VHH binders against Phenylalanine--tRNA ligase, chloroplastic/mitochondrial. Designs and how they scored, part 6

Target 1, 376 residues: Phenylalanine--tRNA ligase, chloroplastic/mitochondrial, of Arabidopsis thaliana (Mouse-ear cress) (q94k73)
Amino acid sequence: AVDIGGVAIARNDVVREDDPTNNVPDSIFSKLGMQLHRRDKHPIGILKNAIYDYFDSNYSNKFEKFEDLSPIVTTKQNFDDVLVPADHVSRSLNDTYYVDSQTVLRCHTSAHQAELLRKGHSRFLVTGDVYRRDSIDSTHYPVFHQMEGFCVFSPEDWNGSGKDSTLYAAEDLKKCLEGLARHLFGSVEMRWVDTYFPFTNPSFELEIYFKEDWLEVLGCGVTEQVILKQSGLENNVAWAFGLGLERLAMVLFDIPDIRFFWSSDERFTSQFGKGELGVKFKPYSKYPPCYKDISFWISDLFTENNFCEVVRGIAGDLVEEVKLIDQFTNKKKGLTSHCYRIVFRSMERSLTDEEVNDLQSKVRDEVQKKLNVELR

## First folded at step 16 (VHH)

Design r04 (from p02 with T28R)
Fold by ESMFold2, fold request of step 20:
Structure r04 (fold): chain B 376 residues (1-376), chain A 120 residues (1-120)
Amino acid sequence: as target 1 above (376 residues)
Amino acid sequence: QVQLVESGGALVQPGGSLRLSCAASGFRFSDYAMRWYRQAPGKEREWVAVISYSGGRTSYEDSVKGRFTISRDDARNTVYLQMNSLKPEDTAVYYCAARYIYGWETEDHWGQGTQVTVSS
């Protein structure tokens, strides 16, 4: 059992193998409670603390910090409270880890917005592990860490400014986030791009110029008034922002693969002992990959996420990438074949041919059995 | 597999109009925000327009506001870009993107582009 936010969470609270409404595997359950963001000498924790420092230094009425909220939330919290349409594909078992039909592992920290607003919080940061079913490559992992900020304004804040409430909040938001970006990245060119999120209007994304390209850093916007009304704040406006900590940490610490964040290898963990930004990760060895291809006629049970869950369940962090490399449709038979390349590479050692062949053999067996595909 | 196929790119004189379309398949179209980007020779790809799930919210990059209109037809799984009062600086390859949104996280799927050239 693990203890999160003072609540004990046992395996059978989360993993229910014989329940068709449950899709949480042991590999995901094993990540609950690891809370990398709460480790002061881990890149994720260092980044969180640097962001806290920015808000502490620049906002005299200090943002409240929540970093130990339970990742087990209701579908209402995760979807309805943030205005995800009732029939949206993100609600599917393919995209979201369900404990049961009304309970999920949160996919974003915004699942806690309504809860915190009802409890009377008006300026806060939420940091935590978030979960989604995902593909496998160097920048995708089914568990990662998100931070978001939320700030409520009252009429006296924008009255006398000459601006309507929405404009006031949007300008305050942009000023805040430009300051944050300078705090974290230093002197970089920045630009704002309009975008869309269901729970903000207007919505923006902040991009920075890095390596001859404009890179998206975070999403943000003025909170939809429906959300505020539902929390008893109908005379207020608010802004919100959210960012993925792993993506920022990979840039700031020069970490080349998201799997490193989960490593207990001393050659990784020892490099962050100062607990401060400014460290660049120094790779200790680059181990060779092994490529294995698998081809099969797909079935109605097949999705890429289901395939990646099978591969991940067998190989864990020994799989670096799963990539579709060929598709073929036999129009005469109405059948579609997929070919996937699986890249096996340990971050800690060289893999033997025997180990890789064993892993691939297990993948071949399990995919056919679980996903009803026909191997080629 | 997500697929986006742009069409409607052409040579046109300044002041002219074009309608670009982007046919989508392999996903439920109404679940995605749709976006247009463009890339001029020697320049980075830049955002042009975005349209929400329902089509009720749109936004445009400043240089095209008032001239371009993004729209979507969910029955035909197609997003459009109506381009009026075209200028030589609008010359670019135009790309359609479907944006999957899951909380604050986004993922874009891209088309292969369609060439628009505005010249006398």
Scores: ipSAE 0.819, ipTM 0.935, lowest interface PAE 0.8, mean pLDDT 91
Fold by OpenDDE, fold request of step 20:
Structure r04 (fold): chain B 376 residues (1-376), chain A 120 residues (1-120)
Amino acid sequence: as target 1 above (376 residues)
Amino acid sequence: QVQLVESGGALVQPGGSLRLSCAASGFRFSDYAMRWYRQAPGKEREWVAVISYSGGRTSYEDSVKGRFTISRDDARNTVYLQMNSLKPEDTAVYYCAARYIYGWETEDHWGQGTQVTVSS
């Protein structure tokens, strides 16, 4: 069992083999409770603390901080409360980890907005691990960390400003986040881009010019009024933002692979200290990659995410990348063939040919068993 | 396999009009927000327009407001950019992008682009 915020979570609370709607593997359960964002000497924790410092200094500690909320939430919290359409693909078993038909591992920290508002919280930061079924590469991991910011305003706040409530909230939001960007990155060029989120209107992204390119650092916007109304705040306006901590940390600390965040290797962990924002990761010995190809006729059970789950379940963090390298369809047979290249590379040690061959063999067996594909 | 194919780019005179199309395949089109970008020679790629699910919300870059219109046809898996009152400054490769949104996280799929040239 793992403890999160004083609540014990057992394996059978999350991994339910007897429930056909459950799709949480043991590999994902093992990540629960690690709470990298609460480790002061970890890049994710260092970044979180730096953001906290900004809000504490500039807003006189007015923002409440939640960093140990349970990642197990209802589908209502995760989807409905943030205005995700009922039939949206993000609700599928392909994209989301389901504990049961009504409960999921949170895929974003925004899952906590509505509940916190209903409980009477008006200014808060939520930080936590989130979970998504996804591809395997240097920037994608099924577990990562987000921070949610939320700020509610009352009519008294904007009535004397000469601005309507939406403009007032939007301007406050932009000022806040521009300040945050400067706090984290220093003096950088910034630009705002209009975008779309279901739960904000208007919606924005903040971009900074870094390393000769524009980097998207966060999404934000004025909260949809219907969300506030549902929380008993129909006369209020609010802004919200969300940022991915790994994405920012990779840039700030110059970490080339998202897997490093989960490494316990002293060569990695010893490079960082409490409050040391701006330290650059120093690469240590790169071990050679091993490439293995696998080809099969796809089935109705096949998706790339399902395939990645199989590979990750067997090889864990020993897999650097899974990439589709070839595809063809036999029109006569009505079958489609995929060829994937699996890149085996450990960040900690050299892999032997025997070990890689064994892993590949297991992948070949498991993909047939679980996804009913036919190997070529 | 996700595919986006832009079309409609051409050489036009200043003040002219063009309609760009982007045909999508390999994913559920209605679940994605659609965006147009453009990249002029020697310049960085810049955002032009965005359209929400179902097409209920649109937004535009300031320089194209009142001249460009983004729209979508979910039945045809196609997003459009109607460009009116074209200027030489609008010369660029125009790109279509499909955005997957899950909370604050996003993933973009890009087309190969279509060339628009505005010249007298």
Scores: ipSAE 0.923, ipTM 0.968, lowest interface PAE 0.5, mean pLDDT 96

## First folded at step 18 (VHH)

Design t04 (from p02 with G56D)
Fold by OpenDDE, last read:
Structure t04 (fold): chain B 376 residues (1-376), chain A 120 residues (1-120)
Amino acid sequence: as target 1 above (376 residues)
Amino acid sequence: QVQLVESGGALVQPGGSLRLSCAASGFTFSDYAMRWYRQAPGKEREWVAVISYSGDRTSYEDSVKGRFTISRDDARNTVYLQMNSLKPEDTAVYYCAARYIYGWETEDHWGQGTQVTVSS
């Protein structure tokens, strides 16, 4: 059992083998409760604290901070309350970890917005681990961390400003986030790009020019009025933003692989200290990769995410990347074949040919059993 | 496999019009926001337009407002960019992008682009 925010969560609460909707593997459950964002000497924690410092300094501690909310949320919280369409692909078992048909591991920190608003919170930051079924590469991991910011305004705030409520909120939002960007990255060129989120209107992305390239820092926008209305705030306006901590940390700390965030190797962990934002990671060893290809005729059960789950289930963090390298359709058979390259590479040690071969063999067996594919 | 194929790029005179198309396959088209980008020679890729899932919300870069219109046909899995009153500065490779949105997280799938040249 793990304790989050004073609530004990047992394995059987999350991994329900008797529920056909449940798709949470033990490897994911093992990540619950680690709370990297609450570790002061961890890059994620260092970054979180730096963001907190910005808000504390610039907003006189007016933002409440929530960093230990349970990652187990309802589908209503995770999807409906943030205006995700009922039939949207993100709701599928392919993309989301379900505990049961009505309960999921949160995919984003926005899952907590509505509840906090209903409880009477008007300015807050929510930080926590989020969960998503995804591909395997240096920038994707099924568990990562997000921070949500939310700020509610009342008519008294924008009255007299000469601005309508939406413009008022948007300008405040941009000012806030530009300041945050400068706080984290220093004096950088910034630009705003219009985008789309279902739960904000208008919606924006902030980009900064960093290391000779434009980097997307975060998404944000003015909260859809219907969300506020549903929370009893129909006369109010609000802005919200969300940022991925790993994405920013990789850039700020020069961490080349997202798997490092979960490493307990002292060669990694000893490089960081409390309050040391911007310390650059020093590589200690690059071990050679081992490449293995696997080809199979796909089945109705096959998805790339399902395949990645199989690979991750077998090889864990020993896999650096899974990539589709070839596709073939047999028109006579009406079947499609995929060829994937699995890159085996440990961040901690050299892998032997024998152990890689064993892992590959297990992957080959498991993918047939779980996904009913036919190996070529 | 997600595929986006742009078409409609051509050489046109200033003041002319052009309609770009982007045909999508390999995913549920209606679940994605669609975007147009362009990249001029020697310049960085820049955002041009965005359209929501239902098509009820659109936004444009300032330089193309009033001249360009983004639209989508979900029945045909196609997004369009109607370009009117074209200017030489609109010369670029135009790219279609399908955006998967998962809360604040986004993933873009890109086409190969289509060349638009505006010249006298």
Scores: ipSAE 0.923, ipTM 0.968, lowest interface PAE 0.5, mean pLDDT 96
Fold by ESMFold2, fold request of step 20:
Structure t04 (fold): chain B 376 residues (1-376), chain A 120 residues (1-120)
Amino acid sequence: as target 1 above (376 residues)
Amino acid sequence: QVQLVESGGALVQPGGSLRLSCAASGFTFSDYAMRWYRQAPGKEREWVAVISYSGDRTSYEDSVKGRFTISRDDARNTVYLQMNSLKPEDTAVYYCAARYIYGWETEDHWGQGTQVTVSS
C-alpha cells in the first residue's frame, strides 16, 4: 500500500491478474509511491524546485503547486477531457496502463486540468509521475515525470491590450516560457516551432540552442476553448505548457541513461546532495553487456509493447535494450516470425552468465505463456 | 512496423514547382500528425510544415510560408508537400515524419528522405 494525496492505494486497487481489462503489472505498481519529483536531493526534484523558483520569483507566488495528485484517473480525465479522439491508438491496452475499462494510470498531468478548474484554480503547476507502455532503451521508461503549467485569463486581462484573447494568451505564454528557459539554461538562443496538440490551438514547441544542438524544452499552446467551456469558463482564455522532467534532467545533469533516476545506488544518489542545479553526473563504471537473442512465431496476442512488458517484468532494470533484429513471413502458412536481441546490463555491477541465462530462460517461458508465441 | 516512404524529389529550376509525396504504412494514419523536415548540405535538419490529425490545422516555417502547402489524403495514407516558387535555398533532402502524440510527449517516426535540388 502506498499513500498519495492522502489516499491509501493497495495493490489490488491497481493490479488485478484475473481481470482481462487490467494490464498493470507489479513492476509498475511498485513505482507509484516513489514520487522522484518530491525528493529535494534527486535530479527530478531539483529540477522541479528550480522551475518552482522561477514561477515564485516572476509571478508573485500566484501559481499554485500540485505535486501529490493520484496517478489513478478515469479514461474521461485522461482522454476525453483533453480532446483525445475516441478511437485514437493511445487509448489502446497496448499503449496505456488500464486498471479497469474506465480507469487508467495517467499518461500526462493534463488529466487533472478539468478537476482543478472545477475546484476554482486558475493558475497552477502540476507535477507527477506519468505512465506509458513503451519500448526499452536508454531514453524510454514506462514511468517518468511531467510538469505542466496552466494559466486562465479573464476579459479584463486582454481588453486593454488591443489584441484578441488567443493572441494575448499566446504572447503571454511565450514571454513566460522564454524566461523559464533562461532560468534553467542561461543565456541561450531560442526559437519557436509550430506544432499540433489536440488540447491546444495554436500549439508550439520551444527549442533552445544548447550544447551544439537544438533541444526541445517543452510543448505548449493556447488551451482549446472547448476545454474551458466544459469547465464553465466560456468567457476566458488560457494557456498550458508541459515538459518531461527526465529528458531535461538528463541534459542538465549529464545523466546518460534514464534507468539511473530509479537507482538507490549511493554512487548515484550522493552526487546530488546540494539539492541544486549545476551538478554534472560523474559515471562510476560501465559494466559489460550480455546479448541474448530470442525468436518466435508471433500470435494474435503479440505486440512489441506486450513483449517489452514481459522482459521488464522478469529483468527489471537489468535490461538495457530490446531490439527487433529480424523478421520473416512464411507466405505458405501466413505466419510471421520475429527475432529480438535483448541487451542485459546492470548499471551497478557485472552480471554473471548464470544470472543472464536464468533471466533469458524466464523470458522464454513467460512469453510463451502470456503471448502464446511459438519459440523457434 | 511504421514505414514512411518519400518520393517526388527532382532537379528543378528556380521558380519551379514540385510535389513531394510520403506514403505511410504500419499504423493508423489518421491517428498521427504529419510533418515535413528538410536538411541542406552542411546544416541541421529543420522543421518545414505540420498538419493535424484531421488536416484542419496546418502551419509552416516562415521561409516557406505562402510557397509550400502541406496536405494529407487519409484514404491513400499519404501526406504531400506542394512546393512552389522554389529557390536555390530550398535545396535539401526532404523528410516526412509521423508524430505520435501521447499527452505532452511526442515521438517521431522518420522516412528515408527524397532529394530536391533547385539550380539552373
Scores: ipSAE 0.802, ipTM 0.930, lowest interface PAE 0.8, mean pLDDT 91
Fold by OpenDDE, fold request of step 20:
Structure t04 (fold): chain B 376 residues (1-376), chain A 120 residues (1-120)
Amino acid sequence: as target 1 above (376 residues)
Amino acid sequence: QVQLVESGGALVQPGGSLRLSCAASGFTFSDYAMRWYRQAPGKEREWVAVISYSGDRTSYEDSVKGRFTISRDDARNTVYLQMNSLKPEDTAVYYCAARYIYGWETEDHWGQGTQVTVSS
């Protein structure tokens, strides 16, 4: 059992083999409770603390901090409350880890907004591990960390400003986040881009010019009024933002692969200390990769995410990348063939040919078994 | 496989009009926000316009406001960019992008682009 925020979570609470909706593998469950964001000497924790410092200093400790909320949430919290359409692809078993038909591992920290608002919280930061079924590469991992900020305003706040409530909130949001960006990255050029989120209107992305490129730092916007209304705040306006901690940490700490965040290797962990934002990762070794190709006729059960789940389930963090390298359709047979290259590379040691061959063999067997593909 | 194919790019005179199309396939079109970008010679790619899932929300870059209109036809899996009152500074390769949104996380799928040239 794992304890999160004083709540014990047993394996059987999350991995439910008897529930046909359940798609949480043991590999994902094993990540519950690690709470990297709460480790002061970990890059994710260091970054989180730096952000906390910004808000504490600039907003007189007015923002409440939540960092140990349970990652198990309802579909209502995860989707409905943030205005995701009922039939949206993100709700699929392909994209989201389901505990059961009504419960998921949170895919974003926004899953907690509505509840916190209903409980009377008006300014808060939520930080936590989030879960998503995804591809395998240096920037994608099925578990990562997000931070969400939320700020509610009352009519008294914008009255007399000469601005309508939306403009007031938007301007405050932008000022806040520009300050945050400067706090983290130093003096950088910034720009705002209009975008779309279902749960904010208007919606924005903040980009910074860093290391000779524009980097998207976060998404944000003025919270849709219907969300506030549903929480009993119909006369209020609010802004929200969300940022991925790994994305920022990779840039700030020069970490080249997202898998490093989960490493227990002392060569990695010893490089970071409490409050040491911006320390650059020093590579200690780069072990050679091993490339294995796998080709198969796809089935109705096949999706790239399903395939990645199979690969990850077998090889874990020994896989660096899974990439589609070829595809063709036999029109006569009505079948489509995919060829994927699996890159085996450990961050900690050299892999033997025998080990890689064994892993590949297992992948070949498992993909046929679970996804009903035909190897070719 | 997600595919986006832009079309409609051409050489036009200043003050002219052009309609770009982007045909999408390989995904549920209605579940994606659609965006237009452009890249002028020697410049970085810049955002031009965005349209929501239902089409009820649109936004534009300041320099194209009042001149460009983004729209979508879900029945045809196509997003459009109507460009009026074209200027030489609008010369660029225009790209269509389909955005997958998962909470705050986003992923963009890109087309290959279509060339728009505005010149006398």
Scores: ipSAE 0.923, ipTM 0.968, lowest interface PAE 0.5, mean pLDDT 96

Design t04 (from p02 with G56D)
Fold by ESMFold2, fold request of step 20:
Structure t04 (fold): chain B 376 residues (1-376), chain A 120 residues (1-120)
Amino acid sequence: as target 1 above (376 residues)
Amino acid sequence: QVQLVESGGALVQPGGSLRLSCAASGFTFSDYAMRWYRQAPGKEREWVAVISYSGDRTSYEDSVKGRFTISRDDARNTVYLQMNSLKPEDTAVYYCAARYIYGWETEDHWGQGTQVTVSS
């Protein structure tokens, strides 16, 4: 059992092996409660605290901070409250971790917006772990951390400005986020790009020129009015922004693989003891990889995400990448074969041939059992 | 697999018009926001236009506002860029992109591009 937000969460609250609507494996449950963002000597926590410092310095501590909200939320909170269409692919069992048909591991911190607004909060930052079924490579991991900010304005805020409410909110938002970007990255060239999010209108993304390339820092916009009306704020306007903490931390600290954030290796963790930005991660070794291929005739149960979940369940952070390298359709039988390359590489040591062969054997066995594929 | 194929690029005179198409396959087209980008020789790729899931929201980069129109036909799995009053500065390879949106996170899938040249 883990404790999040004063609520004890047991394994059977999240992992339900006998329920076909549940797709949360033990490997994901083991990440609940680790809360990297709440560790002051961890890159994710350091980045969170640096962002808090910006808001504390520029907004007289008016932004309330929520960093311990439960990641177990309803589908209404995660999708409907933020205007995700009812038939959207992100709602699928392939993309989202479902506890049951109405309960998910949140895919974004925006799952808490409606609840916080109904409780009377109007200026807040939400930080937390978010969950997605995804591929395996150096920049994709099924658990990562987001921070978002939300700010509500009343008519008194814009009536004296000479601007309509949407323009007022958009200008305040852009000024706020340009300041944040300078706080985190220093004096950098910035540009705004219009975009689309279902829950904001207008929507923007902020890019900075950093390390000789344009880097997307965050998404943001003026909150859709229907969201405010559903929370009893029909005379208000608001802005929101969101950012992925790992993606920014990888750039700010020179961390080359997202798996490092989850490492307990002292050679990683000891480098961040100052608890502040400006530290550049110094790799202590890049151990040799081992490549193993697996080929099989796919089944109706097969998806690449399902396969990646099997691989993660067996190999954990010893797998660096899973890549489709060949496809073949047997017209005579009407069957399709896939060949995947699995790259095994530990961040902590060299792997032996025996260890890799054992992992591969377990992957072969488990993919047959869970996905009903026929090995070649 | 997600596939995007641009077409319709051509040589046109200044002041002319051109319509680009981007045919999509391998995903549920209506679940993706669609975008156009362009890249002139020796320059970085730049955003041009975006269209929402339903097509009810569009936005444009300042230099093309009023001249370019993005639209989508979900029955044909195709996004379009109607380009009017073309200028030599519009010369570029034009790319379409399908954007998967999952909360604040986005993932773009790119086409191979189609060349537009505006010259006398």
Scores: ipSAE 0.820, ipTM 0.940, lowest interface PAE 0.7, mean pLDDT 92
Fold by ESMFold2, last read:
Structure t04 (fold): chain B 376 residues (1-376), chain A 120 residues (1-120)
Amino acid sequence: as target 1 above (376 residues)
Amino acid sequence: QVQLVESGGALVQPGGSLRLSCAASGFTFSDYAMRWYRQAPGKEREWVAVISYSGDRTSYEDSVKGRFTISRDDARNTVYLQMNSLKPEDTAVYYCAARYIYGWETEDHWGQGTQVTVSS
C-alpha cells in the first residue's frame, strides 16, 4: 500500500488485469508514492523548492502549495474540466494510463484545478507526478513531474488600472514568470511566443536564451472563462502556468538522461546533498551500448506505444532508446513491416552479450504474444 | 507516420499576394493545432501564425498582423497561409508545423518548407 495525501493506494486500486480498459502495468504502479518532488536532496525536489522560494519572496498573499494530491483522477477531471475535446486522441488507451473507463492516472496537474477552485482556493501551486504512455529515449519517461500555478483576480484588482480584465491578467502573468525565469536561470534574454492551449486564452510560452540556445521554459495563459464560470467565479479572471520539472532540471543540473532521476545509485544521489541549485551533475562513466534490431509485420493491435511498453516491461531502465529505423509497405498484400533499433545501455555497468541476447529474446517472444506481430 | 508537405512558394513582386498550403497525413488533423514559421537566410526560425483545433482561435506575429491569414480545411487535411501586401522582409523558407498538445506539454512535427521570395 502506498499513502498519498492520506489515501492508502493498494495495487488492486490501480492494476486490474481483469478489466480490459486497464493498461497500467506493475512497473508504473511501482512509481506511485516515490514522489521525487518531495525529496529535498533530489534535483526535482530542489527545483520545486527553488520555485516555492520565488513565490514566497515575491507575494505577500502566499500561494498555497499542494504537492501530495492523489494521481488517481477521473476522466472528467483530467480532460473535460480542462476543455480537452471529447474525441481528442490524447484520451486514447494509446496515450493515457486508464485504471478503468472513467478513471486515469493524471496526465497533468491541471486535473486538480476545478476541485481546488470549488474548495475556495484562489492562489495555488500544484506539484506532482504525472503519467503518460510514451516513447523511449533519453528525454522521455512514462512518469515525470509537473508544477503549475493558478491566480484568480477580482474586479477590484483591475478596475482603475485602465485595462480590461484579460489584459490585466496577461500582464501580471508575464511579469510574474519573467521574475521566475530570472530566479532560476539568472539574467537571460527572454521572448514571448503566442501559442494555443484549450484551457487558456490567450496562451503564451516563455523562451529564454540559455547555454547558446533557446530553451522553452513554460506554457501559460489567461484561464478560459468557462472554467471559472463552472466554479462560480464568472466575474473573475485568472492566469495559469505549467512546466515540466525534469526538462528544466536536466538543463539546470546537466543531467543527460531522464532515467537518472529514478536512480538510487549513491554516485547519483550523493551529488545533491546540499539541497541547492548550482550543482552540475558529473556522470560516472559512459558504459557501452548494445544495438539490437527487430523487424516484424505489424497487426491491428500494434502501436509504437504498445511496443515500447513491452520493451520497457522486459528491460526496464536497461533500455535507453527504441527507434523506428525502417518501414516497408507491401501494397499488393496490404501489409506493413517495421524495423526498430533497441539501444540497451545500463547507467551503472557494462552489459554482457549474454544479458542483452536474453533481453532481446524475451522482447521477440513477448511482442509476438501480446501484439500479434509476425517476426521477419 | 506524420507527414507535412508545404507548397505554393514562389517569386513575387513587392505588394503581391501568395497562398501557401500544407497538406497533412498520418494523424487526426482536427486534433492538432497548426502553426506557420519562417526562416530567412542566416537567421533563426521565427513563429508567424497559429490556429486552434477547430479554427476558432488564431494569432499572428506583429509584423504580419493584418496582412497574413491562417486558415484550415479539416476535410482536406490542409492548413493555409494567405499572404497579402508582401514585402522584401517576408522573404524566407516557410514551414508548417503540427502541434500535439497534452496538458502543458507540446510536441511539434515539421514540414520541409517552401521558399517565398519577394523581390523586384
Scores: ipSAE 0.805, ipTM 0.937, lowest interface PAE 0.8, mean pLDDT 91
Fold by ESMFold2, look of step 19:
Structure t04 (fold): chain B 376 residues (1-376), chain A 120 residues (1-120)
Amino acid sequence: as target 1 above (376 residues)
Amino acid sequence: QVQLVESGGALVQPGGSLRLSCAASGFTFSDYAMRWYRQAPGKEREWVAVISYSGDRTSYEDSVKGRFTISRDDARNTVYLQMNSLKPEDTAVYYCAARYIYGWETEDHWGQGTQVTVSS
């Protein structure tokens, strides 16, 4: 059981083997209470606190901070309240961890926007773990941390400004986020690129010129009026922004693989003991990889995400990458074969051939059982 | 397998018009925002235009506003870029991208590009 937001969450609340819509494995449940963002001497927590410092210094502590909200949310909170279309692919069991047909592990912190607005909050930051069924490589992990900010304006804020409310909010947003980017990255070139999110209009992304390339820092925009009207704020406008903490932390701390954030190895954790930005991660060794290929005729049950879940369930953080390296269709038999390369590499030690062979053997057995594939 | 194939690139005179197409397959087209980028020789790829899921929202980079129009035809799984009043500086390889949006996170899938040359 884990305690989030003063509520005890038992395994049976999340992993429900008797519910056909439940696709949450124990490996994902084990992450629920780890809350890396709440650890002051961890890169994710350090980055969160640096962002808090920016808002405290520049907004007189007017932004309320929520970092302990439950990741178990309704499909209404996670999708409908943020204007995801009813038939959108992100709602599928392939992309989202479902507890039951109406309940998911949140895919983004925006699942809490409507709840917080209904409770009367108008300026807030939300930080938390988010969950996604995803591929395996050095920058993708099924548990990730986001921070977002939300700011509501009343007519008195923009009256007399010479601007309509949407323009007022967009300009305030851009000024706020340029300041944040300077706070985190120093004096850098910045550019705004228009984009699209269902829950903001207009929508933007902020890019900075950093390490001789353009780096996307965050997405943002003016909150869709439908969202505000649903919360009784029809005469208001608001802005919102969101950012992924791991991707920014990897850049700021020179962390080369997202798996390091989950390491308990003291050679990693001891480097962040001061609790401050400015630390550059010093790798303590580059251990050799072992490549193992697996080929099979795919079934109706097969998806790449389902395969990655099998691999992750067996190998955990010993798998660095799962990559499709070949496809073959036997047109006479109407069969399709996939060949995947699994890269095994520990962040902490060299793996023996025997260990890797055992992991691969378990993957071969489990993928046949769970996904009904035929090994080649 | 996600696939994007651009077509319609050609040599055209200054002041002329051209319509680019990008045919999509291997995903549910209506679930993706669609974008156009371009890359001139010796320059980095730059964003040109974006269109929402339903096509009701569009946006453009400043230098092409009023001259270029992005549109989509979901029945044909195709996004278009109508390019009017073309200038020599519009010469580039044009790429379409399909953007998967999952909360604040995005992932792009890219086509291989089509060459547009504007010269007399």
Scores: ipSAE 0.810, ipTM 0.932, lowest interface PAE 0.7, mean pLDDT 92

